# VH-VL binders against Late embryogenesis abundant protein 31 (RAB28), part 6

Target 1, 262 residues: Late embryogenesis abundant protein 31 (RAB28), of Arabidopsis thaliana (Mouse-ear cress) (q9lj97)
Amino acid sequence: MSQEEQPKRPQEPVTYGDVFEVSGELADKPIAPEDANMMQAAETRVFGHTQKGGAAAVMQSAATANKRGGFVHPGDTTDLAAERGVTVAQTDVPGARVTTEFVGGQVVGQYVEPRPVATAAAMEAEVVGLSLQSAITIGEALEATVQTAGNKPVDQSDAAAIQAAEVRACGTNVIAPGGIAASAQSAANHNATIDRDEDKIKLIDVLAGATGKLAADKAVTRQDAEGVVSAELRNNPNLSTHPGGVAASITAAARLNERADI
Key: E = the ipSAE of ESMFold2; O = the ipSAE of OpenDDE; V2 = 0.75 times the mean of E and O plus 0.25 times the DockQ between their complexes.

## First folded at step 25 (VH-VL)

Design W3 (from V2 with heavy chain Y108H, light chain N33Q)
Fold by ESMFold2, last read:
Structure W3 (fold): chain C 262 residues (1-262), chain A 119 residues (1-119), chain B 110 residues (1-110)
Amino acid sequence: as target 1 above (262 residues)
Amino acid sequence: QVQLVESGGGVVQPGRSLRLSCAASGFKFSRYAMYWVRQAPGKGLEWVAVISYDGSNTYYADSVKGRFTISRDNSKNTLYLQMNSLRTEDTAVYYCARHSRWLYYMDHWGQGTLVTVSS
Amino acid sequence: QSALTQPASVSGSPGQSITISCTGTSSDVGGSQSVSWYQQHPGKAPKLMIYEVEYRPYGVSNRFSGSKSGNTASLTISGLQSEDEADYYCSSWAGSNNYVFGGGTKLTVL
């Protein structure tokens, strides 16, 4: 028998709303053991290890408490985590790498990877760079993806990400004929029947001139990035974002805009 | 699609002035920071100046500070470099370059205009 | 000092891989992801080949790759072709200068 003093059994479940800044359906859901396992796997895939004190560790602790309290069972998963997934996404921004962690399409963690301490010269260069640029719009971030992934064949995850971006830029769920979301979906459908990548429609074919194709445009916000990342992840069988892809560009733009808006 | 066309280069004597222009087309000029970069014959690239997208911030290389002025007219999609008190060391091809919407790189360059400063 | 150091020249035979180094300080190459590489053929404007250390813009061959270790960035060209003969410049934001280029490296294809 154990000689260790055991903690008191929890009297109520630990929910996502208790430990994370989430809302809606997810906020009331008890954190389940498989949710935590999925996050640990996602963190390991991205970092090569789990983050001590990160979202996976918090979820594991909560899931353990919930299991001891009888609120969940081994192997349980939250409906939203099973349906919409658990994901860790990274992007590079000025002076930092931003990591965002999602459960069921909602952010449960965001942290900035440490960089070497700034020298006075490095700080001055950063200030100059930030003072040169206007806020990056959704259309501009989509066009920037041409630079980083323009040769990538369009797939369903790209189409979903682009649609999420266009909807947020225009403030409507109506898919405009001849809009970039419609073009991306058509390209993804076409490419699904094509075997050779050289014959496929590429991201540049859809995203070039995106700022001119959108009915309206806006500066990228953190909420926009969360939505676009979630759309790309949920529609990728590997449950990851594409390096240098649509979600990466939107996330980078959101972070740059936040930094410029001091 | 993106096009940057420099003009205004020529032969001038030391102490004189020139104004260079860079006509931009194929993109929303007013959203981009812009650079001037020069290259002396047989030498490497040297950054000269940068101007923010709205013209509110300007920065200069030490070698030209106080003599050169970068400016822009967003209504005409044109970048300028006013070069005063020219020296023989200012002899170079002057390139107009566009700051990317990403960090710290020049994603498109003009073909350059030659400035020769000689007695 | 914020100048970036490159070798003056490098040579290789067709089909070889070559690497061009760009060494700076912790206040530029070492402290920034803003390292870029430009190719310049004689009489032509520079062309962006690599940005943010490792990314290729659309239309740049995958034979070109970039990396960084500490204060040194590297441009690697695999499968060397005669068209690769050019000058190559690295760049970064830097301390006392707001923007700096390396001195350039002349690549000769033998």
Scores: ipSAE 0.194, ipTM 0.567, lowest interface PAE 3.6, mean pLDDT 82
Fold by ESMFold2, last read:
Structure W3 (fold): chain C 262 residues (1-262), chain A 119 residues (1-119), chain B 110 residues (1-110)
Amino acid sequence: as target 1 above (262 residues)
Amino acid sequence: QVQLVESGGGVVQPGRSLRLSCAASGFKFSRYAMYWVRQAPGKGLEWVAVISYDGSNTYYADSVKGRFTISRDNSKNTLYLQMNSLRTEDTAVYYCARHSRWLYYMDHWGQGTLVTVSS
Amino acid sequence: QSALTQPASVSGSPGQSITISCTGTSSDVGGSQSVSWYQQHPGKAPKLMIYEVEYRPYGVSNRFSGSKSGNTASLTISGLQSEDEADYYCSSWAGSNNYVFGGGTKLTVL
């Protein structure tokens, strides 16, 4: 529009990169109305309703602003959302339910919600339990995966999740030779040539002693969990995380660290 | 590879004291809360005490409060239970156990050490 | 002295399924996801079989499963085998009192 002083209209489109931690081509795409409708439908399919403050709500607000600004029209869909779709996946982990939301193959939201707690006494019990622990590190969460999924054969989604975890623990995108990411990738490559699961390399073979194999380590954050979940989902053909797997353990650690505020 | 080895059990008379130790190896001891759990002969499990990873928080079962003290030395990877004013009802196998990094369970147990309190 | 109630014994034939119950209160079993189950063979230390009501640690057979309804948790062993014969304890986290254990259930495989 060439009209002077048309207040309340944005001067630039609201893009996926403005409201979500996404990268590449998607980050520059204006959020379109049909993208938001697709996400709302996906959330409704999984939850039976839309999530208050969830990705669909954020996308609807952005799409509305973009319509007011003349950057999109009703019925518009971005090419990435139309081609690769939107998904909402829900995974139960110990003590929590993880919801991951996807546009064009990238995570636009990951939410860790506690399972319902029936009483104030149960909340007090959790507080006492948290007083016993230090903050859980990425290496510790990887080691804990042995208990929940140690017998699982390593696949590409596991290797991707482990690599994302190691990169975040060490603060560098360089894969250390002899590190757990290198070992996990080698195991995934090996296992791809093996038909029988009993002959495959298992998560315990890679993750045992993870804290000693990492060049550096840090307390798990929500952002770490989002990155690891994204890596596992993107590299899993059915677009889900493995129950009790790497992403689940990292997510549980992030949740505990946030609640303890350690 | 995780190992917990209790020691210091034996036969003592009522009113005496005994100190139990639990030597830990195969894991980063200073990262884990630790428990003592006991089992009287022919009876079930009874929680005794817990200590936080850094020793800053301790909790005790009512049956031992004021008589038992849990402690740890992270430089020696060792958990302790000081048992004072022992009674015949304290007779039990005493286990040390490791708290999981995830709340609400004990993921590894020692083999136990027998304490017998008798006249 | 146990705050959690378990049957004293249960029995089954090889290949059958059995269930062991553990009843507590709304402040332990009923209030949170804190229930765990331990197996103890005679003369040996307890072994964790189930944590957080339903999850199995590494190395535990998928024949073992856990569930909860209201204030009662259950351990189910399917495909019963002679080596399953042991004592089974439930436990629940109870805040500053930390753990409470059930009285134990002796499983006999006939």
Scores: ipSAE 0.295, ipTM 0.612, lowest interface PAE 2.9, mean pLDDT 83
Fold by ESMFold2, last read:
Structure W3 (fold): chain C 262 residues (1-262), chain A 119 residues (1-119), chain B 110 residues (1-110)
Amino acid sequence: as target 1 above (262 residues)
Amino acid sequence: QVQLVESGGGVVQPGRSLRLSCAASGFKFSRYAMYWVRQAPGKGLEWVAVISYDGSNTYYADSVKGRFTISRDNSKNTLYLQMNSLRTEDTAVYYCARHSRWLYYMDHWGQGTLVTVSS
Amino acid sequence: QSALTQPASVSGSPGQSITISCTGTSSDVGGSQSVSWYQQHPGKAPKLMIYEVEYRPYGVSNRFSGSKSGNTASLTISGLQSEDEADYYCSSWAGSNNYVFGGGTKLTVL
């Protein structure tokens, strides 16, 4: 470095783990130019523009540095981004729209667009309302899905979302026979052979009484909601979540529980 | 199935007291905030009081503040309204109602109990 | 005391649509998603029809819908039927510890 003050190129690639709070195989993957292009396209599709300082912008900066350093080439895509996708999912919940950004099934960004209580008096009333109740549990959020989507036929994306919820409620990755996840998977498999929606097993048939069917339960956290959204999205052929569905209810519960902490 | 059954209504003279009960079944009572709402004959609904799921917070309409006390016994799945210093304008059907697990609404109501305050 | 204004009555013929208004202030209807609608048949307890402005509980007919514009919430009943004849109340949180109902609207099916 005796002749130059600054390095011309990076000495090592910028990985997803360097930039985002991700884990596993993705954390070690260099951010590739096509990954960034895919996220920019996904953000533009959803927001109408790229978010300033958001995931696409960060990925573009990292991909540019990696290309400059010779670690990736124009048009490169990481295997996980190509295989699992780069997606933006929106979930409408009471009082807010939650937008979650994924690379390879992992969250790299989340935006909450609240429909907030606009006045001090109305916000004060909300604080009183929050003081009346305890935190909403995963089981309670699953039961609430009966109110918003009880007539929806159970599909694979519902089964995946319910499984993610039950695993998080019980603190184990072992699926209990006869549990809600098992029932939802059985319903989804059965429904795949049924032509008429009126003859299919519905979400109410698997989710009614969910609180009593879970081996254990807990208050919904933001991380729980992110996991359930990811599961629902990745197991939907349209790569989206269902309005008023399992992910939406879990997300609404997480948001409400977070507001109660304030 | 969620059930709410009010009792304790009746005819009482002004200045006297009365205690209403609401027996809850079919749900985990201790997880829900509860309301009393009243309806004078031929009139609309009027909120009376609300109590948090654990009893730690209570709120009252101005018309009853200082005279009425909302309480609950989670071990008996029962909501109460103690009504003191009753007035003729307190004559109404009194409903208990369950606050949703979400905010802002009453998702189940009892059938009500009539309180008549007259000389 | 009722802080929310509803018309005293509305009427419609079978098959028609009707709308019931509920006007409050920026501190209740206008400022939050706290609006709910309750149906009450004569001699019966109220029943929740719409919560959080626009959502329908399971089992409520999709002929019922809710909306809000500014400080006014609306309940719309399409395809009016004789069993819809009832009193309808809106409700909202108003201020820090006040839950309020509208004065009620008597719907008559002609």
Scores: ipSAE 0.495, ipTM 0.757, lowest interface PAE 2.0, mean pLDDT 85

Design W3 (from V2 with heavy chain Y108H, light chain N33Q)
Fold by OpenDDE, fold request of step 26:
Structure W3 (fold): chain C 262 residues (1-262), chain A 119 residues (1-119), chain B 110 residues (1-110)
Amino acid sequence: as target 1 above (262 residues)
Amino acid sequence: QVQLVESGGGVVQPGRSLRLSCAASGFKFSRYAMYWVRQAPGKGLEWVAVISYDGSNTYYADSVKGRFTISRDNSKNTLYLQMNSLRTEDTAVYYCARHSRWLYYMDHWGQGTLVTVSS
Amino acid sequence: QSALTQPASVSGSPGQSITISCTGTSSDVGGSQSVSWYQQHPGKAPKLMIYEVEYRPYGVSNRFSGSKSGNTASLTISGLQSEDEADYYCSSWAGSNNYVFGGGTKLTVL
């Protein structure tokens, strides 16, 4: 009579922080069934199906575990997910589509889909000269960050990364008053005094229109990406880069430029 | 922040000319194609013209072809629409819009400027 | 070029889901993934809500979704809110260097 080892009831709930690189209040929240359902629905809307091993799948597994543990009940949703929603957003960059998944405004997943530059429409746009298939610039990469992490509160690591990016773009270590780096630093400092993430300055507030905020701009190189990554890491107590964040965007741009031989 | 501000609208008589301007800011203007789109009072949106990022290519709706000219000055971050031989049916709010970086959609719009062609 | 065909008006109650159709031809909606949707409130400029048939710009509510079947694109708005009351326009690249808009749909929230 093989004693079916009753799966040990989890002693603790699976939280967002356990499975995703999230911070703040969300990190401590048990993943709820409706949260997972919302993500599943969002993925299905965007991809036509749920992603294997994606955020929805992870959330479903976690929610199931939490139900088994009695930490959540059917129909439960986290307040943050209910209030801020679950969102899947996409941005197009040369040669790729980036999909970012959000719970309560925080990134919980990111996917990069290589697209042959040659969608018929893109090709036509290029042929007729309506699209510029030039190298992605630092400013453009920063703007793209708004699409992937726009609702992220600005922290010191973001500010450092943005500063590094600006320095690389302009070729000068001089931080211009009122520039994007200065703004980011100010935002980070301000946010440090605020308890609620909802009230904090977000990356969108700093990086929107980044191409117009830089005194100079240039194509992203691998070296630029390395510099920005280093800056972000040094100023992140977790010693990690934010998915879809500044360093990630710059890195993605660098890779795309390399592939395009630009 | 990306901003597009149209100007130059007003009241003109049929057969006259008018030049619209669109001042762009908050982005690298020279890297984007730009559109003019118009909307007659109480009517829908109508594509008017598009110009490539460097001004080398221009395309027009049949309704304005031969009468309107789209142009740009990248050094001034300004888009233009020269409208000649104006007709009453050209009465509309004229919007400038930014072409997406790579695909065929308009991601940012100005607030528009009203052109009234009346006898 | 003839405008894409949209219903003149649609209505729904708060919380309901509504769909707006946009019918073109094989030369525009059917032949291209370049279908976009714009929202326009009275006296305001259009706002991009959907691009490339189904993708949302950052900041656009996930209540808005897009799809396409054959020569018909659809905009679905779930959980209808009063603020959604507006005119909605579909658009598509129609080839031959032409861009075409739909006739527009007035959405009323009851």
Scores: ipSAE 0.225, ipTM 0.689, lowest interface PAE 1.8, mean pLDDT 87
Fold by OpenDDE, last read:
Structure W3 (fold): chain C 262 residues (1-262), chain A 119 residues (1-119), chain B 110 residues (1-110)
Amino acid sequence: as target 1 above (262 residues)
Amino acid sequence: QVQLVESGGGVVQPGRSLRLSCAASGFKFSRYAMYWVRQAPGKGLEWVAVISYDGSNTYYADSVKGRFTISRDNSKNTLYLQMNSLRTEDTAVYYCARHSRWLYYMDHWGQGTLVTVSS
Amino acid sequence: QSALTQPASVSGSPGQSITISCTGTSSDVGGSQSVSWYQQHPGKAPKLMIYEVEYRPYGVSNRFSGSKSGNTASLTISGLQSEDEADYYCSSWAGSNNYVFGGGTKLTVL
């Protein structure tokens, strides 16, 4: 009578922190089946299918394990996922499409689809081009947004993104009076009282000269981009980033810096 | 406001040298790669040279390679083009242009300075 | 390096839409998204109109649009106006440490 080795029940639940680079309360939360389902739905919505090895797949595997261990039950959802959502957002930036996956506002996956630089020659050209440039800073990325979305009325998502950018640039959560973040928030609030878009404050009005308006500046990192993207998404009812907007510009900057090994 | 002002153009004989300058203002000059682009009378735009933000890298069109030198003084916010062994075919309006911080295009141009090489 | 190929001239009537092509190779236009378009009026410096194939700088009219297929980039100007009469140049960063312009296209508004 071969004692069917009962599959060893996991002794501990698989948490978000076990499988993703997340922090805070989320990191300690067991991955729940409905969380995984939400991510699967989101991926399917954006990609047309679930990504192999993507967040949804990982979450499903974890949730299944957790169910087997009795740590979660069918229909369970993490409070943070329920409150803040599970979302997949795409941002088009020059030279790439960036897809970011979020659980509770934290990044759990990111995909960068470069626009076809198909030829070795093109790659070489890009390398040469990168050798011409210094690292792109947050301030520069903000200024660049004027070129891609300068005429966009400032809304709350923009303001949030700009604030996130300023915080990361300066290393402080304190909103400086008269700073870009404060200006953006003021603009967003003002615009909410205006009916006509033509009369609203635009991103150019806020972000022009951004490099000179920041108390401090730094080269854009991937983490910075993730933070700014998250801020924009959380404050956008559509749970999307604006193409060529603040988050998109920061993301593009991060990508370029990474390619340059900066 | 970004401003680029070229100077140093004039009439010179073949074989002579000329140095062009481009004064930059309204932006952090030291963070941007810069271009020289020229345009012969009634002709199209021709890329001449590019220099990296710190001057560590330079590239030239084949037509000017070995004769022209692009350089910069970031402390003076000035771009230079040293033109040696000038030829009649070098006759053109010379523009300085700013390289985008993001990608491979020229986002701002000066008004240009005319160089005439004639015997 | 040989210039990107543009038609020497194009013409259109006010209100019409015109397209200017820019043909390169797989090493420049075809292999990269680094295609830009510049407008130049007589006696003036070039002005950036399109970058990265399809993006417009702030202040550039939405009548200007860019696209690319294969080794050919295109600039389309819709609702043609008299002020659009100018020379147009495409450009691309190319391999072998070269930046290349097209030969230019003269647009005449009839």
Scores: ipSAE 0.488, ipTM 0.769, lowest interface PAE 1.0, mean pLDDT 88
Fold by ESMFold2, fold request of step 26:
Structure W3 (fold): chain C 262 residues (1-262), chain A 119 residues (1-119), chain B 110 residues (1-110)
Amino acid sequence: as target 1 above (262 residues)
Amino acid sequence: QVQLVESGGGVVQPGRSLRLSCAASGFKFSRYAMYWVRQAPGKGLEWVAVISYDGSNTYYADSVKGRFTISRDNSKNTLYLQMNSLRTEDTAVYYCARHSRWLYYMDHWGQGTLVTVSS
Amino acid sequence: QSALTQPASVSGSPGQSITISCTGTSSDVGGSQSVSWYQQHPGKAPKLMIYEVEYRPYGVSNRFSGSKSGNTASLTISGLQSEDEADYYCSSWAGSNNYVFGGGTKLTVL
């Protein structure tokens, strides 16, 4: 009936993986005080204030705990945050404003704000419009990108976004040889050697007929949009999405599908 | 290539009926809501009716409620407009239009079929 | 809801910009992002030029742009060309069963 004392273990640091849904090297990194300060500054620059309960507040709490535990020092910055930065990006798409927060190229926060529907009559019109619509699939959202960005030259960020979309639509990490992701990656590689944009392969050349080119398809979810946005942003040197691009179309589709489930 | 081809227009007397058809090709018809829109000679566009992708919801302009019926047969890729109790003011070119996969707009139109209601 | 109000006609010279207005109410134009613009040449079917207030479908020239302020939407055509001469219609949803068009605006390129 006697209780044996357990060996005393040091507290472990709070890492990005403990607090955010991130992967790879970042997931194992302790959240550092300067990381949190950088996010607070980025949120303030974009919103005019720090978001209550947002990424900066969470990072500050984690960094404070890590400092009290002796795992970090004042002024410390995670190497990924120093190298790749901490950013807040906003993109306007049809019907919405998408705000995405990044540390080291990975999404730590995403906010999708609808453009307001101001009156009860306008809200009723939206309900009617939703009753006409079937759920938008990943393939349909990819095809829709042709309408808003079809003339855009394919780059690595587009290829990454398209690959993320195809993997999610098909439910497999295996890239189909004749699939859209393979075509997009080939186009991006080709375009990297071309100087004039008019000579480059465009999004329309890859995305036209996307629904028919996918091995499987599904309705777009919020999680799909988060994954596609993350892929597009982490593979863009400017850490931004393209207005009306792949991530934007997937995000808009996810929003409409969520609204239609009311 | 998206195609919408209307048919069934003609000259009829007031009080009679016509049925319009719109044959769709080049897209997966059963995934799209569809519209009828009309245009009287020398006048503007007037929405007539809309039907949801699966046919479960229909909406009509007040000017045609109770007289016109929109329907679809997804197995034949065909949209219909049954027009009963026709009036002189129903004289118009009738367009079939495809609802976008997004809300609120028509992204493809047919060339229309003329309906003339006169004695 | 009644039809959306557009001017009956507007005109401009080649190379200039013109704006066509579309005024509704808080129940349609003012209340949602449902505004679209259609171009119609004589004897032809309408063509979508702008959807959801400000977006262009693929193949529509960037000379066409859309905007909205309050209950008024606007279509702006810059660098006016002779082929822009046509009728232009705005549209909006205006309640559960009320998809409305404006009365149309005839654009004349002088």
Scores: ipSAE 0.415, ipTM 0.682, lowest interface PAE 2.3, mean pLDDT 84

